VH-VL binders against Peptidoglycan editing factor PgeF (pgeF). Designs and how they scored, part 43

Target 1, 264 residues: Peptidoglycan editing factor PgeF (pgeF), of Synechocystis sp. (p74606)
Amino acid sequence: MTMGDDLWGWQNINGSPYLTCALLAPWPHAFFTRAFYPQLPEQLITYLDPQGKAFRVKQVHGDVTLTATEIGQTPLAPDSTHPPADGIISDAPHQGVWVASADCTPVLIGDLIGKRVAAIHAGWRGTKARIVPKTIDKFLALGSELKDLRVALGPAIAGEVYQVDPWVALEVGQSVQAVQKLATEEQQWDHLSTMVNPPVLPDAEPEKYRLDVRRINQLQLLELGFAQEQIAVAPHCTFQMEELFFSYRRTHTKEVQWSGIVSY
Short names: E, the ipSAE of ESMFold2; O, the ipSAE of ESMFold2 at other seeds; V2, 0.75 times the mean of E and O plus 0.25 times the DockQ between their complexes.

## First folded at step 22 (VH-VL; framework fv_canakinumab)

Design bb1 (from o6 with heavy chain T105S; at its last look DockQ between E and O 0.87; V2 from the best seeds 0.00; counts 0 for: pae O 2.6 > 2)
Fold by ESMFold2 at other seeds, look of step 22:
Structure bb1 (fold): chain C 264 residues (1-264), chain A 124 residues (1-124), chain B 107 residues (1-107)
Amino acid sequence: as target 1 above (264 residues)
Amino acid sequence: QVQLVESGGGVVQPGRSLRLSCAASGFTFSYYDMHWVRQAPGKGLEWVAIIWYDGDNEYYADSVKGRFTISRDNSKNTLYLQMNGLRAEDTAVYYCARHYEDWSSDEYLPFDYWGQGTLVTVSS
Amino acid sequence: EIVLTQSPDFQSVTPKEKVTITCRASQSIGTSLHWYQQKPDQSPKLLIKWASQSISGVPSRFSGSGSGTDFTLTINSLEAEDAAAYYCHQTYRLPHTFGPGTKVDIK
């Protein structure tokens, strides 16, 4: 579906497929498929870095990103062995940072110079709350420069099938500052639906819209000053590609796939 | 242990106002969208309102729109329902409810915990 | 607004027999349909989510089926403690709505 398809490569481990992105080639990374279920990051990291240690969080659809060090300093979520957050930034070599998804966007980030990597879980709530820009701000506060960052937006539910209520589409769209700046909601709707590669699409049901969460995250990054060439967007839809991905919208079951990236 | 406790119900005349509270404990309140649901005596359940986890958005049933206001204070783990312009048909037990725990989803979820309710009677 | 209807309004059933309750939606809601039990003087309790998925701690005699517009709750061997009202609930869109309820009593 997108022009980013030539950046995406299928890889295989013993017959099980996973995706990699050329923008993240300097780092061991993967967007794993359902074929790796029920393996967890602690097992999956051995495919990427046998020396690596896996870091993960209890995802709560929020806007918090923790460093690997901060994970050990943050109180655990109730009934979990992990602190609550939706993003992780590495702060030492050989750290694998991981997020789970089943329709929400997994975002992997690498810093070519500062060597930090990140994984972010971005559903519509986290996207509305601008978790990706907030994570970029955290990279900058740690000494990274925008020009050195490479971002891959992985397999997620595609806008063409992601039916949502109108208020969701509008509120998430308003997380793009150029949209929020517009004087009226009519102007905001018009902008969101008529720009090239629009993030908001009509639905056959009059009280529904279709929302491209990956496109919104891409727009947020461009607004921060990223060049197009720093951002890759996977064309893969977790809902439509049943043989490859779990989708909560499709089954309403808790199975997930994992995406991760390892620092050097 | 998850616990929701409603309070603030009572007998009130038509046209008057009443404020309900729902005290939450045993879970991280700020992670959950919260709902009010009511049940008139001898009748079925009627959904009233939702407020999102961070308090930014609300939605109301048509029967209460413009008269009721849902709100929350995440620092106090408390959900509120301000009810203005009360009518006889608002007589009901009012429940607060929390959605099912499923952190892999951004979907609307069914309700796994309910309070025991507080009775509001609107009587002349 | 999505209207849910339930049938029957009331059933009186001999213990150990099967109870079937239907819920119909005014438009397709996929599997965004859930079932609750409410015993006298108690708050509702979630029984089935997403039309057919079990809830931890709910007896296996409760099951659900259906998609689109037609849904069924089944109690395959009624116990005395199952005397209650049963409600379907849709979360497909706002406003969320409930069915009118089905009262099940022991004969």
Scores: ipSAE 0.576, ipTM 0.825, lowest interface PAE 2.6, mean pLDDT 92
Fold by ESMFold2, look of step 22:
Structure bb1 (fold): chain C 264 residues (1-264), chain A 124 residues (1-124), chain B 107 residues (1-107)
Amino acid sequence: as target 1 above (264 residues)
Amino acid sequence: QVQLVESGGGVVQPGRSLRLSCAASGFTFSYYDMHWVRQAPGKGLEWVAIIWYDGDNEYYADSVKGRFTISRDNSKNTLYLQMNGLRAEDTAVYYCARHYEDWSSDEYLPFDYWGQGTLVTVSS
Amino acid sequence: EIVLTQSPDFQSVTPKEKVTITCRASQSIGTSLHWYQQKPDQSPKLLIKWASQSISGVPSRFSGSGSGTDFTLTINSLEAEDAAAYYCHQTYRLPHTFGPGTKVDIK
């Protein structure tokens, strides 16, 4: 099969499946499925590192990534025990960084040399605001080198089923610099719809498009200078794979799965 | 405790302008899209406008497009509605509204918190 | 623009009886329809989201059903405090729209 098929592996704990990515093999990590609900990162981390400490944030679909230290320095969100953010970078060993998702893209990052890890929650709003590139900039500011980073884009709603309004597709597409630089919106639409593996697909319903948020994040990473082999994109769709994943688009209920990665 | 407080309503003559404010507290204002909804005396609800969380996109009902401008200042936790070229038909109570909180969602959501409203009367 | 209609415009109902309000969309909107209650001189209050999902703090006598173009709000045993106007609201796409309202009075 293809090199992409080799990157994603199903694992099992007592009949409960979860995914791992070969690019992240140096770090304990998981993209957990609905089978682990209602367990929280404070419990889930014991499957990855029994001595690890779990870090999480109150996700607000923004573009902020905090270090583990900054989490302790950031005021809590109202009615929450966590500060508002959508990404976390580790800054010490044995820190597990976690994000919840139910269609938005969970992104896990490892630094082979600098040892930092990150988890990012990237929905279309955060993707438009370029949370992933901003998190990469934060890695670099902390001394990481781009060539040492490995990125896994986990299970999310697939572009083939993610119906959105046209302005959403266009605005998120414009977060890719090659698109934003084009002189007209007509050129931008054409580029987004005709490139190889296009991030914007037609919808049968007038005034709707379909948006591949994982593909947009992948394009953002490639523009930063990542090589293809540094990026893994899960083919799994949270909407279509009901038996494995919760999907907000499917049910409009708040259940989530967690994805996490632990530093050493 | 989520709170929305509108101000700036009053009596104005046709063709004049007003600026409404909505002071927000008890939530992280900069992460939420905000809406204006109006209700003419004795009539139903009419959606007026949305502004996205970052303030760089807006959408308007056809009845106000070109005359009204929604805006926000996230540093002041305040939503605004600039209303120009006011007409008698714009006479209404104006509410600001926040969408239902769902931290796992990027969807358009219903409105769970509304302000008390501010009355705008356009009369000569 | 998606037009919502409601029926009836007005109804007067004896306490403890069932109230049924319908909302019809001009095109299919899936389950992207929500219901609000507005008591006299008050702001609207969300009752039901996504056609049929409950809201914390809303009495269980309120329920919703439907999908596509036809939706129903039911009050299965009317209380005196339920005298109000009721509005449906679609969030399927912009512009968002409300139904014209249904006024419910106590007989």
Scores: ipSAE 0.559, ipTM 0.796, lowest interface PAE 2.4, mean pLDDT 92
ESMFold2 (binder alone), look of step 22: mean pLDDT 93; pTM 0.943

Design bb2 (from o6 with heavy chain D33E; at its last look DockQ between E and O 0.62; V2 from the best seeds 0.00; counts 0 for: pae E 3.4 > 2)
Fold by ESMFold2, look of step 22:
Structure bb2 (fold): chain C 264 residues (1-264), chain A 124 residues (1-124), chain B 107 residues (1-107)
Amino acid sequence: as target 1 above (264 residues)
Amino acid sequence: QVQLVESGGGVVQPGRSLRLSCAASGFTFSYYEMHWVRQAPGKGLEWVAIIWYDGDNEYYADSVKGRFTISRDNSKNTLYLQMNGLRAEDTAVYYCARHYEDWSTDEYLPFDYWGQGTLVTVSS
Amino acid sequence: EIVLTQSPDFQSVTPKEKVTITCRASQSIGTSLHWYQQKPDQSPKLLIKWASQSISGVPSRFSGSGSGTDFTLTINSLEAEDAAAYYCHQTYRLPHTFGPGTKVDIK
């Protein structure tokens, strides 16, 4: 007998693959691969909703999420044609919200009842600053209910290969409240490295650790009261899957893939 | 345009303190990790400290740990270095530096803008 | 911490000739190695990032190569304004470190 289904599906446009998540099936969405480079959200949205308007921001690895309306009201970042932020929430139908990534976690969110959607760029800096919980708080302030939200954590650098300094691993781990509440840093390290599916792994190199940023974001969501069935975590690693994804850790170049979701 | 201007250098006795400032303009200061780097007269560059964009975390070179404190005030676009227990070997020009602009990554980045430096001389 | 060494300490070079500067790391640092130019009485200027990647506004005569522990900065046809000290810099881990520098003069 077989139990359970795969939430992640590969789709194809003219030979170019992209990934979708079953939790987000009500909304046109995609985690695009490198095969779509150098297309931008303004072009990519036509594959998802020809009537849609694309919204994007100048990502600065911060903790700010803007509504689509607020994007038009926020001063542009220096040297950019976009305002600074790392997340976007829709506030009308036919709005596509987009984030770029090349190892950082792209997070797509849909509200089954309130119809709002979001895209979040969550690297280790934004994850430490709890951009995902802050975006959930913004959904709730806009009238959404937690039980109606569906969250997909897309392709990113996998914890098994994401080497970081100990300082980084600890600071990001402390963004999980269960970790922060422990009395000593020694207890915090122990918890982060020995819990089920640990977000912090050892590295063969002394004074390095490996950090699973998607797992940290998942833990933050669970602490907010999400059921596990509301959260999908892609197993895909942007570093290891060179044929499908750009990875900044691998090449140190600026190429990115885009992920987006469109409100209806 | 991007400008970094250090101040607060001077001549001081061993064991005393100085506070350096770095005034930033021409960019959004709160987006950047900031660094201090020093250079003893006639010598090479030595990295001193980093502070995260939000001011919540810092890291120091072993040679200054416990004596120097890096801080920032994002509302004033100013980076600081409090230097306590100064020693002769701390004599140097002190530069503040901004990391390279590459927002596609969370990696440590090299430094694209440096201030003009401020001289600290520690003598008996 | 990671120690960087540079060779040679000093070079005096005829204009238009090629300059080669090497940097060696005490352990493998991948390509997390960057190069700076510092002219007399000036602040350092970023020249090459990630071992070999160009910086906007830097003349194409400057190039970098290497990975792991051994890195090279090349000035393909030396100009008078290139007389300076050159430093390698690693950002593989904290604390960041610099090489001791290589001074290049025009003959």
Scores: ipSAE 0.472, ipTM 0.795, lowest interface PAE 3.4, mean pLDDT 92
Fold by ESMFold2 at other seeds, look of step 22:
Structure bb2 (fold): chain C 264 residues (1-264), chain A 124 residues (1-124), chain B 107 residues (1-107)
Amino acid sequence: as target 1 above (264 residues)
Amino acid sequence: QVQLVESGGGVVQPGRSLRLSCAASGFTFSYYEMHWVRQAPGKGLEWVAIIWYDGDNEYYADSVKGRFTISRDNSKNTLYLQMNGLRAEDTAVYYCARHYEDWSTDEYLPFDYWGQGTLVTVSS
Amino acid sequence: EIVLTQSPDFQSVTPKEKVTITCRASQSIGTSLHWYQQKPDQSPKLLIKWASQSISGVPSRFSGSGSGTDFTLTINSLEAEDAAAYYCHQTYRLPHTFGPGTKVDIK
C-alpha cells in the first residue's frame, strides 16, 4: 500500500459508492462512480451543498480553465449551453465546480487559505497542453500561494493498461519541462522510461507504449514546486474497475462519471 | 442543421499552391476536432489531417507532411487547408469532416458529418 | 501505417439477398474499426462505429462484427438504395486509414 492509498476513502449515499480524498477534507467534494449515472452536477451538488450552485463547461480536451464569473460572461453559440473549457475555478462561496470523465484524469484542487477550488479534466491532450500548470498559474494570479494548494488526481485509466501511439507518449512526456530540455529524443525516451515510477511503460506491441497520464500530471506539479504531500494520486483504474467506473477505452460508449468540489 | 461546405478547389500546375476552405454551420464549430479527407477520382478515401478544437495542435498523413498546413478560424467557423508544392498525386476531391459527438473521451473518433467536397486537379 | 484490405472489391447482388463485406487489418486494432457508405456522387455516411455499434438513423439491416484483424459488414436484405461503395476505416492510430472500398451494384 502507498501513502496515497491511505488518503482515499470510500463513502456511500443510499448504497451508491463515491470516493473522497483526505487532502481535500475541508471542502465538500466527491469523485462519483458510475452508480450515480445519469445524475448531472445540478442534482449531484445537493449531496455536497444543498445551497450550492453547480458550474460546468463543454469539455473539449483543451487547456482552458474559466472562473465561475467567466463562465457567466462567455457568449454561447446558439446551439450550446456551456462555454468550451476543461477546467473551472470558483470565485465565490457555495460554488460547485464539476468535470466529467471516463478514463481522463479528474483533478480537484483546494486552496486552504484563499478558499478557491477547481476541477480540471485532464486527458492526454490537455496534459500535453499543460492544463494543470496553467490552472495553477491562474490560482497564483488570483492571489493564491502555492504552499496552500492541495491537489487530488482522481480515478482514471492506469498507465499499466493505457496503450497509446509512440508520438503521444513522447509529446505528452515532453510537457514535463525537464524532459523537453534534454538534447535528443533518445535521451527523452530514456528519462521517461527509467525514472522512478516511470510515466512511460513498454507495451508488448512494438509500435505502442503505455502512458501514465496521472504520473505526468504529478510530475508537472512537482516541477512547479509542489511538495509530494500536497498531491494525492488515486490508485484506481477506470478501465480495470468496471463495477465502479465507466471507461471509454473499455466500451466505446459515452457514459461518464462526475467529480466535483464546492467552495466554502 | 449541421453543414460543412468546402470551397477553393480548381485546376493548378504542379508546384503551385491552393488554399481550401470549409465553412461550418449548424453546430458549435469551436468544440470539434476537424479533419480533411481526400478521394482521388475513381479511387478510395485517404485521410489527410486533423486539427484540435483550439487550432494549436495538428497531425498529418505522411504523404502531405511538410507541404500541407491545416488551420482554423473559430471566429469565422472556418477550417482551412493550405496546400503547397502540389503534385499530380494530390488530385482529388477534398472533404472536411467532423468527428462523432462524444465528449467523454479523447480517443480518436469516426466521422459523422462530411462536406460535399471540392475538386483539386493538379495538371499541366 | 495500418493497411486495411477489403473483399470483395465488387459485388452485383439481387435485391433482398444478403451482402457480406470483409475488412482485414495488417495488425490487431481491437474494435477501432468503422464502416461508411458512399452512394454515387455523394459524401460518405457513417454506418457502424467501433466494429459493431449502430448509428441512429441507419437501417437495422446494416450490422457489423469482428475484432482484432478481421471485420465484417453485413446487409441482411439488400435494398435498391444500398447500391454504393463501402469503406472500412481504422482509428486505432494515426495516420487513420481506409480500406480500398467494396462496390455493391444491383443485379
Scores: ipSAE 0.659, ipTM 0.844, lowest interface PAE 1.9, mean pLDDT 92
ESMFold2 (binder alone), look of step 22: mean pLDDT 94; pTM 0.956

Design bb3 (from o6 with heavy chain H99Y; at its last look DockQ between E and O 0.42; V2 from the best seeds 0.00; counts 0 for: pae O 7.7 > 2)
Fold by ESMFold2, look of step 22:
Structure bb3 (fold): chain C 264 residues (1-264), chain A 124 residues (1-124), chain B 107 residues (1-107)
Amino acid sequence: as target 1 above (264 residues)
Amino acid sequence: QVQLVESGGGVVQPGRSLRLSCAASGFTFSYYDMHWVRQAPGKGLEWVAIIWYDGDNEYYADSVKGRFTISRDNSKNTLYLQMNGLRAEDTAVYYCARYYEDWSTDEYLPFDYWGQGTLVTVSS
Amino acid sequence: EIVLTQSPDFQSVTPKEKVTITCRASQSIGTSLHWYQQKPDQSPKLLIKWASQSISGVPSRFSGSGSGTDFTLTINSLEAEDAAAYYCHQTYRLPHTFGPGTKVDIK
């Protein structure tokens, strides 16, 4: 069993810190911090692959993942020059795939054999809609094998501080098939709150709960048949670590950090 | 076609309340921050308030803070302005305007559409 | 709060001539300045965004320039339909602010 902290390394460029994950060591990648604001993927990719091309989408908190080729074939979002999606899979060498976040989970994926990489923006709406499992299905349809995939769930708002309404906690929790199959909502609540490392915690405020979206995504992956050692979950909280990350929940401002991974 | 239609204006006495509505159509309302801007008779434009696309955050001009409340219902494509403690200086045409800002694409479109306005007159 | 000023307050111009309207910010706002036209008894209309970027459907005779604290709107050959008030607007910081307006009439 790999220690969680042992997988995550702080790197530095020109005094600005960013995170990497050991499971993704074969690929140039980064979970950048606020220190890189306001740089965009078109500039940030030069730190990872000076000859790489950056790909990004209009994130709409949905469940769609596009290949780099499909980005050029998909109708643009209203009033945008980008198609709507919340995930990108590479389909050629030297493609950087990128997502922005400020509390939502950035997910980076690499295929050790098929060489494809992906970036996913997984907020609570996308997690409820199972964007990560749907992206894994797309890897498999493209010829990847599940045993070859490595997944890193990056810095996000931690469950211990992410206050939500009860219906949000329950509906996101129901995206885990083991929860969905239970006969009553009472059983579903009990399961979500009493399992080992529970994704739902009580809140001191009546009629509120705390939700660990990274844990829900991890549970979804485990149900697909991933081994624990194929999944890394960052312990970093964007809300609590103000010096390192922007957090929409903390400041209600629209600054973001970027996470990206480059294919070879 | 993009449309914004304000309603709820009228003549009221000082100290009373009014609620303005702005009905949106022809675009994805939940992608846009929404603003209120007012214009007193014969005067220039004055920014009043913003509410972010998801309804979770708002900000007010000092002249209305504590008296006005901006809100939105994305399921009804409607923006609201609750105006309490109205004063003579609040007399104006009130416009709603949409503001597009998306950091995931670095795309911005400031007040590309405005409503027709609704007149609020505070008696005296 | 960022104060915007405009010059001139009023301008009466013969058709086909060039019109220049200036906007000055109380502090640097980069290029976060936008221009709107308001014809009599109408709602404002966006003309120029981010100091100099064009808007689809706006005649090419309208252009903008500037950065930092000093900005201009130019109408390179005034048409009769351009009689209107013109406002600058900054989005660099909340609260947003508008300039006081410049009224342009045809002589």
Scores: ipSAE 0.201, ipTM 0.648, lowest interface PAE 4.2, mean pLDDT 92
Fold by ESMFold2 at other seeds, look of step 22:
Structure bb3 (fold): chain C 264 residues (1-264), chain A 124 residues (1-124), chain B 107 residues (1-107)
Amino acid sequence: as target 1 above (264 residues)
Amino acid sequence: QVQLVESGGGVVQPGRSLRLSCAASGFTFSYYDMHWVRQAPGKGLEWVAIIWYDGDNEYYADSVKGRFTISRDNSKNTLYLQMNGLRAEDTAVYYCARYYEDWSTDEYLPFDYWGQGTLVTVSS
Amino acid sequence: EIVLTQSPDFQSVTPKEKVTITCRASQSIGTSLHWYQQKPDQSPKLLIKWASQSISGVPSRFSGSGSGTDFTLTINSLEAEDAAAYYCHQTYRLPHTFGPGTKVDIK
């Protein structure tokens, strides 16, 4: 099994495709496509668990992950019916946890032994702030063991097309501890651009870089001690695969796709 | 209470420049995308430009691209429109409008508040 | 660019009668269609979002329907204060566009 198409399977409901990951096979889950818009998690969960309850948050591109119980205890965001956060961890059976995306990385996590699941919205701001490592820390605090976790990084904007300003590329890159510890910015740039499968790529436009946010999240997980076999990275680009995904970078439009996973 | 107040309109000759401001109060300005929309005398609404809540992304109607620049200063709760190379066709009342978007909760407030408008007249 | 058309351009209506305004998009826009009211010498006011969703403070006589390319704004029982121009607005993709407007007058 590799990080490419070997782990990723297309499924179909009445002609509408959605994506699943073999690492998460024990849990009902999906990375839905644009074909399911405008359905919401409260409707989508019935495809995965007709008895399940959907949990979602007001995503604010931050680093906070809430349990399902904490969602009911957290003040709502302004003009919203949901509390602010960018990740959700289940704390009982039959809970579906959901995130929306249109280029940012949707991350689904399952605990093979502890049975907790999570969904995380990881854009460049959340990745810089290390939302994924912080969510892993929360799993561990709740009694999970690292070796039991399985992580899928879903469809997102690919580094090959994700143009950013230099300070964005550098500061997100510095969220990788091995990079942050280097003595100079020149060393940090060199490391980010010359490692195998580099997360920072050149851009044809001067004063621009390309950033692979999924690769940065993968590097953060590897630094925590995950084995490669515990992490799946979707090869699918939301920007380039217009027929399957909405992309905020491509169209600056309101539509999103949903990704979710249900605890058992 | 939410307020949007445009200023900087006036009479200018073709080819000249003008800068509009939109002062915001009564809400958290940095949570909202901001737009300019214009209306020529006796005509309908025409969308002009957007700038995202954090100021990093903007987009323009083809009729103004390359001539107009939208910007914002979140520390001053102010939206701007720099209009260069003005033409007679740019004569209009210019409105600022706010746009709230939270796609994670499917909650959107598309132009729930507009300013009172400021008149720009381009005449020789 | 997505073109919106509206019909009718103008209608004159007696109080309590039903007003129907249609908006058509040049391509499918899902439900990314919103309606605004503009009274003489005033700024536009949001009436309906996402084709059919109500706005707090807007009278219940205003309703919207449709998806894809065909959308309708309905005023079930016209009141005198409803004399205004009505515009549809799409947010499906940039650039945003407006319909040309429909003027509604009281007979």
Scores: ipSAE 0.014, ipTM 0.502, lowest interface PAE 7.7, mean pLDDT 91
ESMFold2 (binder alone), look of step 22: mean pLDDT 94; pTM 0.954

